# VHH binders against 8-oxo-dGDP phosphatase NUDT18 (nudt18), part 6

Target 1, 325 residues: 8-oxo-dGDP phosphatase NUDT18 (nudt18), of Danio rerio (Zebrafish) (Brachydanio rerio) (q568q0)
Amino acid sequence: MDSQSSILEENLEKILRGEGLEFDSVAEQVDPVTLRKNVCYIVGAVIFNSKEEVLMVQEAKRECYGRWYLPAGRMEECESILEALQREVREEAGIDCQPITLLLVQEQGPRWVRFIFLAEETGGSLKTTAEADDESLQAHWWDRKSPLPLRAHDILSLIDAGLKYRRNPWFPVTQPVDFPCHVVCQRLFLTFISSRADADDRLWLLMSNNNTSHHPRLPIVVSFRTYISKAVSKLIEDCMPSSYISVHIRGILGVQHNGRIPGKTDGICFNTLVLLENTEEGAEIGSPPSLETDCYRWQEVTNQGLKAKIIERIKDGSVLPFQSL
Key: E = the ipSAE of ESMFold2; O = the ipSAE of OpenDDE; V2 = 0.75 times the mean of E and O plus 0.25 times the DockQ between their complexes.

## First folded at step 1 (VHH)

Design c15 (framework vhh_8k46_1)
Fold by ESMFold2-Fast, scan of step 1:
Structure c15 (fold): chain B 325 residues (1-325), chain A 129 residues (1-129)
Amino acid sequence: as target 1 above (325 residues)
Amino acid sequence: AVQLQASGGGFVQPGGSLRLSCAASGFTFSSYAMGWFRQAPGKEREFVSAISGSGGSTYYADSVKGRFTISRDNSKNTVYLQMNSLRAEDTATYYCARDQLYYSFGTEYWGSDYYFDYWGQGTQVTVSS
């Protein structure tokens, strides 16, 4: 394997471990993202005690006064995603917490992203009615069975996801990492798998033909002003419009965010695992779809260990879930 | 009960000006971002402008930027839309709306009314010669 293939393999292994890569492909004319100006990030916490009771907060605002919800809120300028999570839990519930893992990433429209964490209590004390303020009236541990007037029922699926992960994790611990990023974008593990009855599976990755680069690069797509899922689909339609394939976002391998330092943008890079599947009925296609562009190429993954790891993540769904709402 | 009362619409010639008002009641007004949307006959509802709860951040659709100004008076529980240099294509029913999230920033409003939970009855603006 030449030097370029070795560098690619090292980068793929870093991403599979949830590590970040330096963002080295920014379009000159893409607008930077900043909180409160052109992007909104929500953080929410699923926290269980030893009895599997979930932490709930009672709303202080007039129109849903007295209704209960998970600790959640909007990210502020100049804080990391983890700092936002810990601040929201402290302000609304009175407790200190540590994130265990990202549990779910959701999008609603082109500029709204919600990060749901599974976290654990590390200190503090439950907020009481004597401590009521504009953040919340109080916090309680809910048994998930007793009647409790909820602000909204969308959190029930989040609680269930947290319980499932807590009891039997199905993807590796995934935490946001601070890396420079000026836009909302995705670095794509865009995969095609060929399976034959008498041979091991073969795996291909889509690679960028960026002629300004001295080493192999994964495709980067900008998601600002488009849905994360739509941006991926558009790239595939542009590259292989005549192919009988379907696009499946399997999930997120890692999240890079740069927001703590004053003067930095609040861009995010998602390392996104994508599977292309042949939609042709009964087709035995042993090669990836033909590309109708010179911007990208297919690269076969021939390293047996790396190939096995990537295929396992795909087939088992061993990746941080992603949902478009 | 949350109530939003939009007013100030009417007939105006191209190049004219109108000021729309939206009077709010039933909630802590300063804690919510407010938005203006419009819907022309036979068209989908589109975003016009939004303002954060404090008034410190404002957002505009490209089609109205430089011509329209959103503002609010938290002591009067009212959000305003000052419309200058009106064009025939500004003809629409204008709606004010409250962001569904406490302490909203307004950034998610472009192209979607999904994030607003309470809407005013609308006020008609007709720009014609």
Scores: ipSAE 0.000, ipTM 0.154, lowest interface PAE 14.5, mean pLDDT 80

Design c16 (framework vhh_7aqx_2)
Fold by ESMFold2-Fast, scan of step 1:
Structure c16 (fold): chain B 325 residues (1-325), chain A 127 residues (1-127)
Amino acid sequence: as target 1 above (325 residues)
Amino acid sequence: QVQLQESGGGLVQAGGSLRLSCTTSGFTFSDYAFSWFRQAPGEEREFVGAISGSGGSTDYADSVKGRFTISRDNAKNTFYLQMNSLKTEDTAVYYCAAGPYLYSDWSIYEPSYYDYWGQGTQVTVSS
C-alpha cells in the first residue's frame, strides 16, 4: 500500500522522536558482549544548582587522590544506563537526581563508551568529609571560577555544553530506552542529500534488503573488536568501495539498552545519523553512490514531512553529539 | 595538532641499557596516561609498560618486569622507558601511546584502547 502510515515511515518517526524499535536478531552470529570482560560503559553527570554552580566530587582513588571531577563511574551488572547514573551520583555525591538529557556519547577504543548526562537534583544530602569512603571523599558545588585541582580538564567542555543546553537546547531531549541488545551496534540512518537550484532537496536512505520478516529495514553494523566509527566506515567500504565520498557521523538519535540479563543483554544499539557527501568532481549530482552489492539498496524518502524533519536535523546539527577519542 | 615522537632507539649489546623518550604536543600532558608497546619482526604488537595520569601507578609485562622502568616528566611533556639488562628477545620497534586518565586492569594491554600513537623507534639488541 501507498499509505503514509507504512511501517517504515512509522519506524523512522519513532527513531526521530528518540523512541526505540524492536529488531530481529543480528543476521550474522556474533558473541555477546559482557560487562567487566570485553565492554566497559561509563556514565557521568553534569548537574547545576539554582546558582549555576556545578556538582563536583573529590576523588578517593590513590592515582587521583584529592582531585575533583564530575560524578562518574562504570556501569555494573543488572542495571540500566539511567540506574547506573543515579547510583553513581548517589554513591559519590550523596544526592538523588533525574536525567534531563544525554549531552554527549564518546567512544575510546574497542567497546568503551561514555555517556554524559545533563541531570537535576531531586533530593538527598551533599556528601561531607565525615562520610568519606572508597567512592569519594566529599562533594561540593563549584562556582566554575574559583581555583579547584581537577583530575582532568576534559570536563570543562562538558560543563560548558551542559550550561549551553540548559539555557538554549539545540537538539531534542534524548534518553536511553529499554530494549535488550547482546552486541554493541549502530542502526544507521545513512543519508544522501541531492540539491539543485530549480528543485526541492531529495533524500535517500540506505536500506537492508536481506530481512526475512520485515521489509525494508535500516542497516545494523556491529563492532568486531574495533571502535564503532571504524565499523561504519568498513560497511561503506564494503558496499561502495569505488565511490569518492566523505562520511560524516552527525550524531545519535537514540540509545537502546536494558542490561537486565547478565551476559545476554549487556549490549547497546545506537540509532545513528550519518551523512554521505560526494567528493568526486563531475559525479552525478542527483543520484546517491552506486552500490556494488545486492545486500543493500537506496530508498528515496518521498514523504514531505518526514524528509523535511531528517534534512533539518542534518543541516542544523540538531542531534546528540558523538565523539571518537 | 596532537603528536607523539619517540627518540633514543638504536643498536645495543646484550646486557646493556637504553633509554627511550616520547615527547608530546597538542594536548594537556597531565590529563593523559602513557604506555609503551613493541612489535618484533613477524609478531603482533605487545604491551611493555604503562604509567597512570598521576604517575602513582605503573604496570609492566612479565617479560620486562624488574628490567624496565616507565616514568614521566610533566614539566617537559615527556615520558620515558629505561631499559636495563637488555636481551636479544627485546629487539623490536617500540611505540609510545597516550590514553586518557585512568586505565583498567585489562584494557591497558589492548592497542586499540589508546587515542594517540608515535611512529615507532627501532631497538636492536645484538648477542
Scores: ipSAE 0.000, ipTM 0.184, lowest interface PAE 12.7, mean pLDDT 82

Design c2 (framework vhh_8k46_1)
Fold by ESMFold2-Fast, scan of step 1:
Structure c2 (fold): chain B 325 residues (1-325), chain A 124 residues (1-124)
Amino acid sequence: as target 1 above (325 residues)
Amino acid sequence: AVQLQASGGGFVQPGGSLRLSCAASGRTFSSYAMGWFRQAPGKEREFVSAITWSGGSTYYADSVKGRFTISRDNSKNTVYLQMNSLRAEDTATYYCAADSYYFTLSESYLYDYWGQGTQVTVSS
């Protein structure tokens, strides 16, 4: 194995472990992402007690006054995603918590992202009506069965996801990691799998041909005025427009963010796992789609252990879910 | 949908003051972040000031910090821009704008609703 292949394999292993990589330079000039200026991040918590009752807060805001919801709120300047989560839960519910894992990342339109966590109670005391303020009226442990007037029913699937993960995790613990980033972007594990009944699966990754880098690089896609999911589709349309393929975002392998540096570090990099599948009848065996650009190349993953890990994450859906609303 | 009507512009001498008002119609005003932008002839539209939906945070362009104050009255569905120590460089048409879904302060193209504008002229 040459040194370049070894560096790529080490970087792929780091991402699969939920670690970050230094932010790669992007060719397109984009203004830095800043909270309260051009992006909105929401954090929400699914927290169960020993009886599998879920933590709920009673809304104080006019439009949803008296209705119940999960502890949730907007990220502030100069805090990490995890700090925002802990602050929101403390302010709204009186509870101290620690995150167990991200459960779901959702997007709606450009530059709106919601991070839903499964978390556990570590201290504090439930907020009572005597402590009611602008953040919430009170907090309660909900048995999930008794009638409770909800602000919105979207949280029911979030609670179910948290309960399922708590009982039988189907993807590895995934937490935001501390890496400065100035934009909203994705580092793509854009994969193609060739499978035959009597042969081992072969795996291909799309690689960047950027000649300014000394190390092999995965493609970076910046989301400026489009959905994160649409940015992936546009890259694929641009590099293989004549191919009969379907594009599947399998999920997120990792989230890189550093909000503790004031100013220009409110960007986020998602390490995104993407699967391409041939939709053409009689599709060629053993070959990924032909590229109509010199900006990218296909790289076969020949390391058997690494290949098996990536294919397993893809086929079993063992990745943090990602949804476009 | 929100409709915005800006008013309060006029002629003023350097060092003078003006207060701009932006009246909103619609039931959801209190859920919008509000911004003020300005455009001088032959120049791009530039950010002036913004205020969060609750009024808890305010933001200013460096060129107006310490001279302009943004405020809102959610009971009257109105946002205000108090302009003090006016300079010739402040001459522009001033626009108010509402951001309904994203809290976007200084990126004009991300605001959902815009008022018609009110002219401010600072000259001797």
Scores: ipSAE 0.000, ipTM 0.129, lowest interface PAE 17.0, mean pLDDT 81

Design c3 (framework vhh_8k46_1; at its last look DockQ between E and O 0.01; V2 from the best seeds 0.00; counts 0 for: pae O 10.3 > 2, grease 27.9 > 24.2, SAP .75 > .668, placed apart)
Fold by ESMFold2-Fast, scan of step 1:
Structure c3 (fold): chain B 325 residues (1-325), chain A 125 residues (1-125)
Amino acid sequence: as target 1 above (325 residues)
Amino acid sequence: AVQLQASGGGFVQPGGSLRLSCAASGFTFSYYAMGWFRQAPGKEREFVSAISGSGGYTYYADSVKGRFTISRDNSKNTVYLQMNSLRAEDTATYYCAKDIFGYSYGLTDSYFDYWGQGTQVTVSS
């Protein structure tokens, strides 16, 4: 049994480092997602120069013509998330870049996911009005203070997040890793913590019951026609419907994608950190909620170093942010 | 019910100091970042400072950096704002707020809920 505990601990540590795990089969059978058909991924870049001026591009599209925004655009078939980022920045701003980290993952309605990166300039030349095309009219380094007509003000929060990370990183560098996935899904670090005493904190993870597996598995939920956050909440309602618990997505530990085979690898697997919180004021919970299913079980994390690491990341929000729009 | 009780405001001369306190109840205090915001008459609410659930990370608006210090005592469910070298421009009602989880965008008030009752700070010129 120690061997299974050791394998679980190794897998947990891999996910905590932002590494990928082989995509497991999902309980529900769904058709693969396909770019341009039933899923849309958007990438955007927050890039600062040495003066903390942020890279902006002037829109060429009719509906927002002449307004300014971050370099951003839709992923194409047969490219990775990082390839899409580098292509969009090159096409719209004329510069070459390398990602420093993901800053934020957002979802908007069914099958829409946006990846915002903090990135750095590595070469190229700033796009001028003489180079104006359908991608953009020009690029500019914005001091964030001078008046600039923005396409939308949502990017101001993104720029602030980039500045905050640049000055004082609060979560580990998190980059997409090249692992194929055919659906949009989440592998869940679904956590329950005893709030009785900090020094005596106990931690549990929800685990899948698979009696044919050679190692314990984390739950996987498929996001289809709904928000990612709703898929997690549904799993909780299905397995512990009588519990007075709130479900909070703390953030993303890792992103798995490769996109190289359209219709077969256009999916994404998020390694998602979820906290269950007791909704009753002043209540002390010594044990996790009882499960009304044999599909899952609670597994206590007894490795002191691993437990402390997970709890600290939860308490400090030291995890890639995730937002439903 | 979630409650935040802010206190410690008052009248102070320029260059003086005040310490604000926010006593929290109704949630697991150490799991949430806490923030301070302020609103001067006729102006929108402005971010002042924030502190992570463990206290390991702190954030400050440029206008208060080096003058104000945020801290928390998780054993007492209380967050503090130590305000030094106060200026007339610091005159405002100060609110404490609970983060709804995460550092998404870090500095926007849209990520804080359950605002406290507020405490008035007046720096006389």
Scores: ipSAE 0.246, ipTM 0.642, lowest interface PAE 5.4, mean pLDDT 83
Fold by ESMFold2, look of step 2:
Structure c3 (fold): chain B 325 residues (1-325), chain A 125 residues (1-125)
Amino acid sequence: as target 1 above (325 residues)
Amino acid sequence: AVQLQASGGGFVQPGGSLRLSCAASGFTFSYYAMGWFRQAPGKEREFVSAISGSGGYTYYADSVKGRFTISRDNSKNTVYLQMNSLRAEDTATYYCAKDIFGYSYGLTDSYFDYWGQGTQVTVSS
């Protein structure tokens, strides 16, 4: 329908801009997740001064005492993701901050999801050794060159990403959006591109066939064995088991979270950009993979402006990065 | 199988120019970022430049910014590095690489999963 296609296109634009969409239901009967019981969210900050030195904190924790890391810590009850970030930076470094953008979303199996932000100093003063406590011993600006005993080297790539974004952003500013969610799930912006050597690309998007909606919806999949990646893989295996397909999570278009009511709103909805590629060599495929279920259908994106925008975002990787450890 | 073949290296005087090429096969070239790295004798491999799949975003190490230009031709599955105003410190083996994630957000080689054979660039009077 013409009115339904306009609604879908408006919703797709909102998701592409990182605005999200209100999350109001899931198809399965699923218990809400609870922070510190079955989900763990970590926040971390990359903050530079005018000399491009990065804010570092010296660990007070017994296992890494005296070693240096980015300001980082676990989200607590009744916090938004941004509130957790600001609290951790203040507690560990003495610095007030404002987020600029998410830089990376990471998962470590079922154990945790980590949100890394680029942020800017807005106040406070560096924690000194005289102010040492159980959160940290002190904070300093690091020139990124001098020897410094690091807790772990994983942060070097994060600092690097922050520097690149600061100098030349390659994806739109992306910040968590205030929408409650009771489960950890992904709204899938799942794409297939039909490429022929001498023809324009065609773009296909996986849509949900549910009996409760009067307009097309993107699929929602609840977490399975990890926060993000395994649920996506499981969907593909269940719906397209006979296809030669490579699944690429290109990144996160948006993050939706509220956190206001423990045990009720502790979930997160990730709006996830996924690209399927045909891995059968020597075959030119003009249509998306066959679906072995009636739960979903492929819908071609025929609006040329929208199609071009989505394809260029995919080709340029102009999306918040995601990493599964 | 993924293959990357770097070429175009050579001997050049300070202030001179070279153009490196890297021919790619075995993957959908236009959907992945490509990078150039270099390694001088006795030094660690270092990032030089990267370009996004469509070419809409480019990045350069501070040491080469303004002198080197990365580009790509998706119809020929080839990425290029135009190197101008060459200096002795640019002497190195240059490697091209394919990005794991399709974006070049990191400046380290840990985000590149396939590497070409190196091509030697020597800048000397």
Scores: ipSAE 0.398, ipTM 0.728, lowest interface PAE 3.3, mean pLDDT 86
Fold by OpenDDE, look of step 2:
Structure c3 (fold): chain B 325 residues (1-325), chain A 125 residues (1-125)
Amino acid sequence: as target 1 above (325 residues)
Amino acid sequence: AVQLQASGGGFVQPGGSLRLSCAASGFTFSYYAMGWFRQAPGKEREFVSAISGSGGYTYYADSVKGRFTISRDNSKNTVYLQMNSLRAEDTATYYCAKDIFGYSYGLTDSYFDYWGQGTQVTVSS
């Protein structure tokens, strides 16, 4: 096995495990993002007690005064995503928590990305009205049945997702990993499966074909102002202009973020699993779609174990959900 | 794609009135709070007013309270800013913005993810 193939397989395995990869400098011409200037990150927590009650906080802001929501807030400078979560839960609810896993990532482009966590209580005490401040009025454990004036009903689906995961985790524990990034981008684990009636499925990965790189690399797409999901679509349109290709973002395999240097490492890299499907009726899908550019190439995954693992992840949907709002 | 189109700006004498409109598309309009900001030459952009997705909650900067009224028509995906008793200091480019939530949390730009094109309001004798 060519040393290059071995390195690629190792990197793919790391990504599948939710680990981070270092990537060489995105084109020097891209300006770094800055938190609260041109990117905004929000963290939220779904926390249950032993009675399956969910931790809720009452809003202190004038616009939604007295309404209830999950502990949630914007990230601040120089903190990790996990630190931000712990801080917000403490400030708003008086509770110390430990994140278990990401439950959902929501996005409206780089200007609004929300990280929802399943977390557990580790200490603290519920914030009371006597402790009310600008962060919140009070916190309660909600039985999810009693009437509660919610700020928004979107939290109901989040709570349900948390319960579902606790009962039956359908994807591996996924937490942000500490890797610096200066932009909001996606490393694409972009797959194509070719099936023949009497043969084993063939798995193809789209790879970046940069002459300067000693090793095959997964493509990276940068998002500036538009939805993060649109960046994938644009890449496909540019590389594979076909009306018979459907693009399916399956979810996130990993999240890379550092945030330690304001204006320099405020970016996020999403390792994103994408499946391309040929929708042409009757087409013998023996090969991946043709490329109209030399910037990318298809690489067949020949390692049977790795192939099986990737196909299983695709079929089971055992990835962190990613939602464009 | 999210789009915000503001209109209604113009020239008015002190004490006059203008009504700004902002037409929105590309998102569920009623789910999101909408806001108005303004920026005068050489000054920082400042919060003017916001309204919750349902229209049940409104908020105003102290400088415009009692003179400006924010409203919305969710059936038309439009937010309005009625500006009465206009003053010279109200001269600015006005911007419509979409909040990240159905309720506005504050007076800072960071809670807003999309911005429309500015409409110029000039109050002069």
Scores: ipSAE 0.006, ipTM 0.286, lowest interface PAE 10.3, mean pLDDT 90
ESMFold2 (binder alone), look of step 2: mean pLDDT 81; pTM 0.824

Design c4 (framework vhh_8k46_1)
Fold by ESMFold2-Fast, scan of step 1:
Structure c4 (fold): chain B 325 residues (1-325), chain A 125 residues (1-125)
Amino acid sequence: as target 1 above (325 residues)
Amino acid sequence: AVQLQASGGGFVQPGGSLRLSCAASGLTFSSYAMGWFRQAPGKEREFVSAISWSGGSTYYADSVKGRFTISRDNSKNTVYLQMNSLRAEDTATYYCAASYLPYGYDFTESAYDYWGQGTQVTVSS
């Protein structure tokens, strides 16, 4: 056990708690992303009242006029993710709200990333037809049973996920944390688990071979705009081209964003939990895949408490879900 | 709107085989993990098998490992359970289920969001 191992373990514990870490990569010299120019971030809210009716807004946009959807909209410059959420709910539904947790992160390739929150009503007044504007025509509490003309059916699974979390949370509360970033990137908890019937599970993490840092670091991968899943796939293709390994983005451990300086802090860093699965029955495979690069190394997690926490989060699915559309 | 329709159950002798099918509608099937659970008379529902959203990972209860094989066809929105070397203790109603978490590592009933009506399997001489 040296001081560098202690620093790594502390940093892993911080990420597992949903905390942020300073973005200190040996930089690819990439141009910053800029909100509304080359990246699009969408926020959406699942809000229930005491009767488990869900907050819905009636669309004012020509293309979906009169149809109902969750309060949702694009992030604007100079705002945080939480500020965008509160603004959209207020503009479309007349309601003040506070987030309970991130519920889902969705991507649609390089086009957009969407942050769905479970949130609670804290004040305001439900928007009426007399208050109709370009943002929405009105808001209603929907019983989830009565016929309602929806803009799209994609929200039904979001509403169900919100109800499920509200009744029985299956992952820790996960909120965006304030850390400036100029690109869309991921800090990868890229894991391999060896399970044998006669021994305790063993866990490895992929580590960066960056010699300019004075402590061990998790890999940082930069996405082409909001194409998060492709960046993970490319890293695996570049360093581990094995056909007997499946790559699964297990979920998001944390979201780092600032937004205060347009064009300088419009980026996002996701702390991403990734599992390499054996496509053969994995009991007989005791070692992580051989790497075809010197940029990374496998490091075994020997701290028993930390190992148990990481394996439990993976096996129980106790991680903010991520979905590629 | 979401429907999971299980079929392929029936009567079979010990050592025989059956293939169960579960056809899904009203969801984006390729985004969901699929699982099979069973419930014998007078017992609680138990996990049998699961398959990840892509089909790249499969999981089995210890009682069925080496005898049952789960597979899926995303083009047909269908998950299958091939059951070989059937035993009397495999007698149960078999339920297919879909999980919003697409990875297949959570084997608890609470991890599954949608459930089929079930198909009866009876293994008897």
Scores: ipSAE 0.000, ipTM 0.139, lowest interface PAE 17.5, mean pLDDT 84

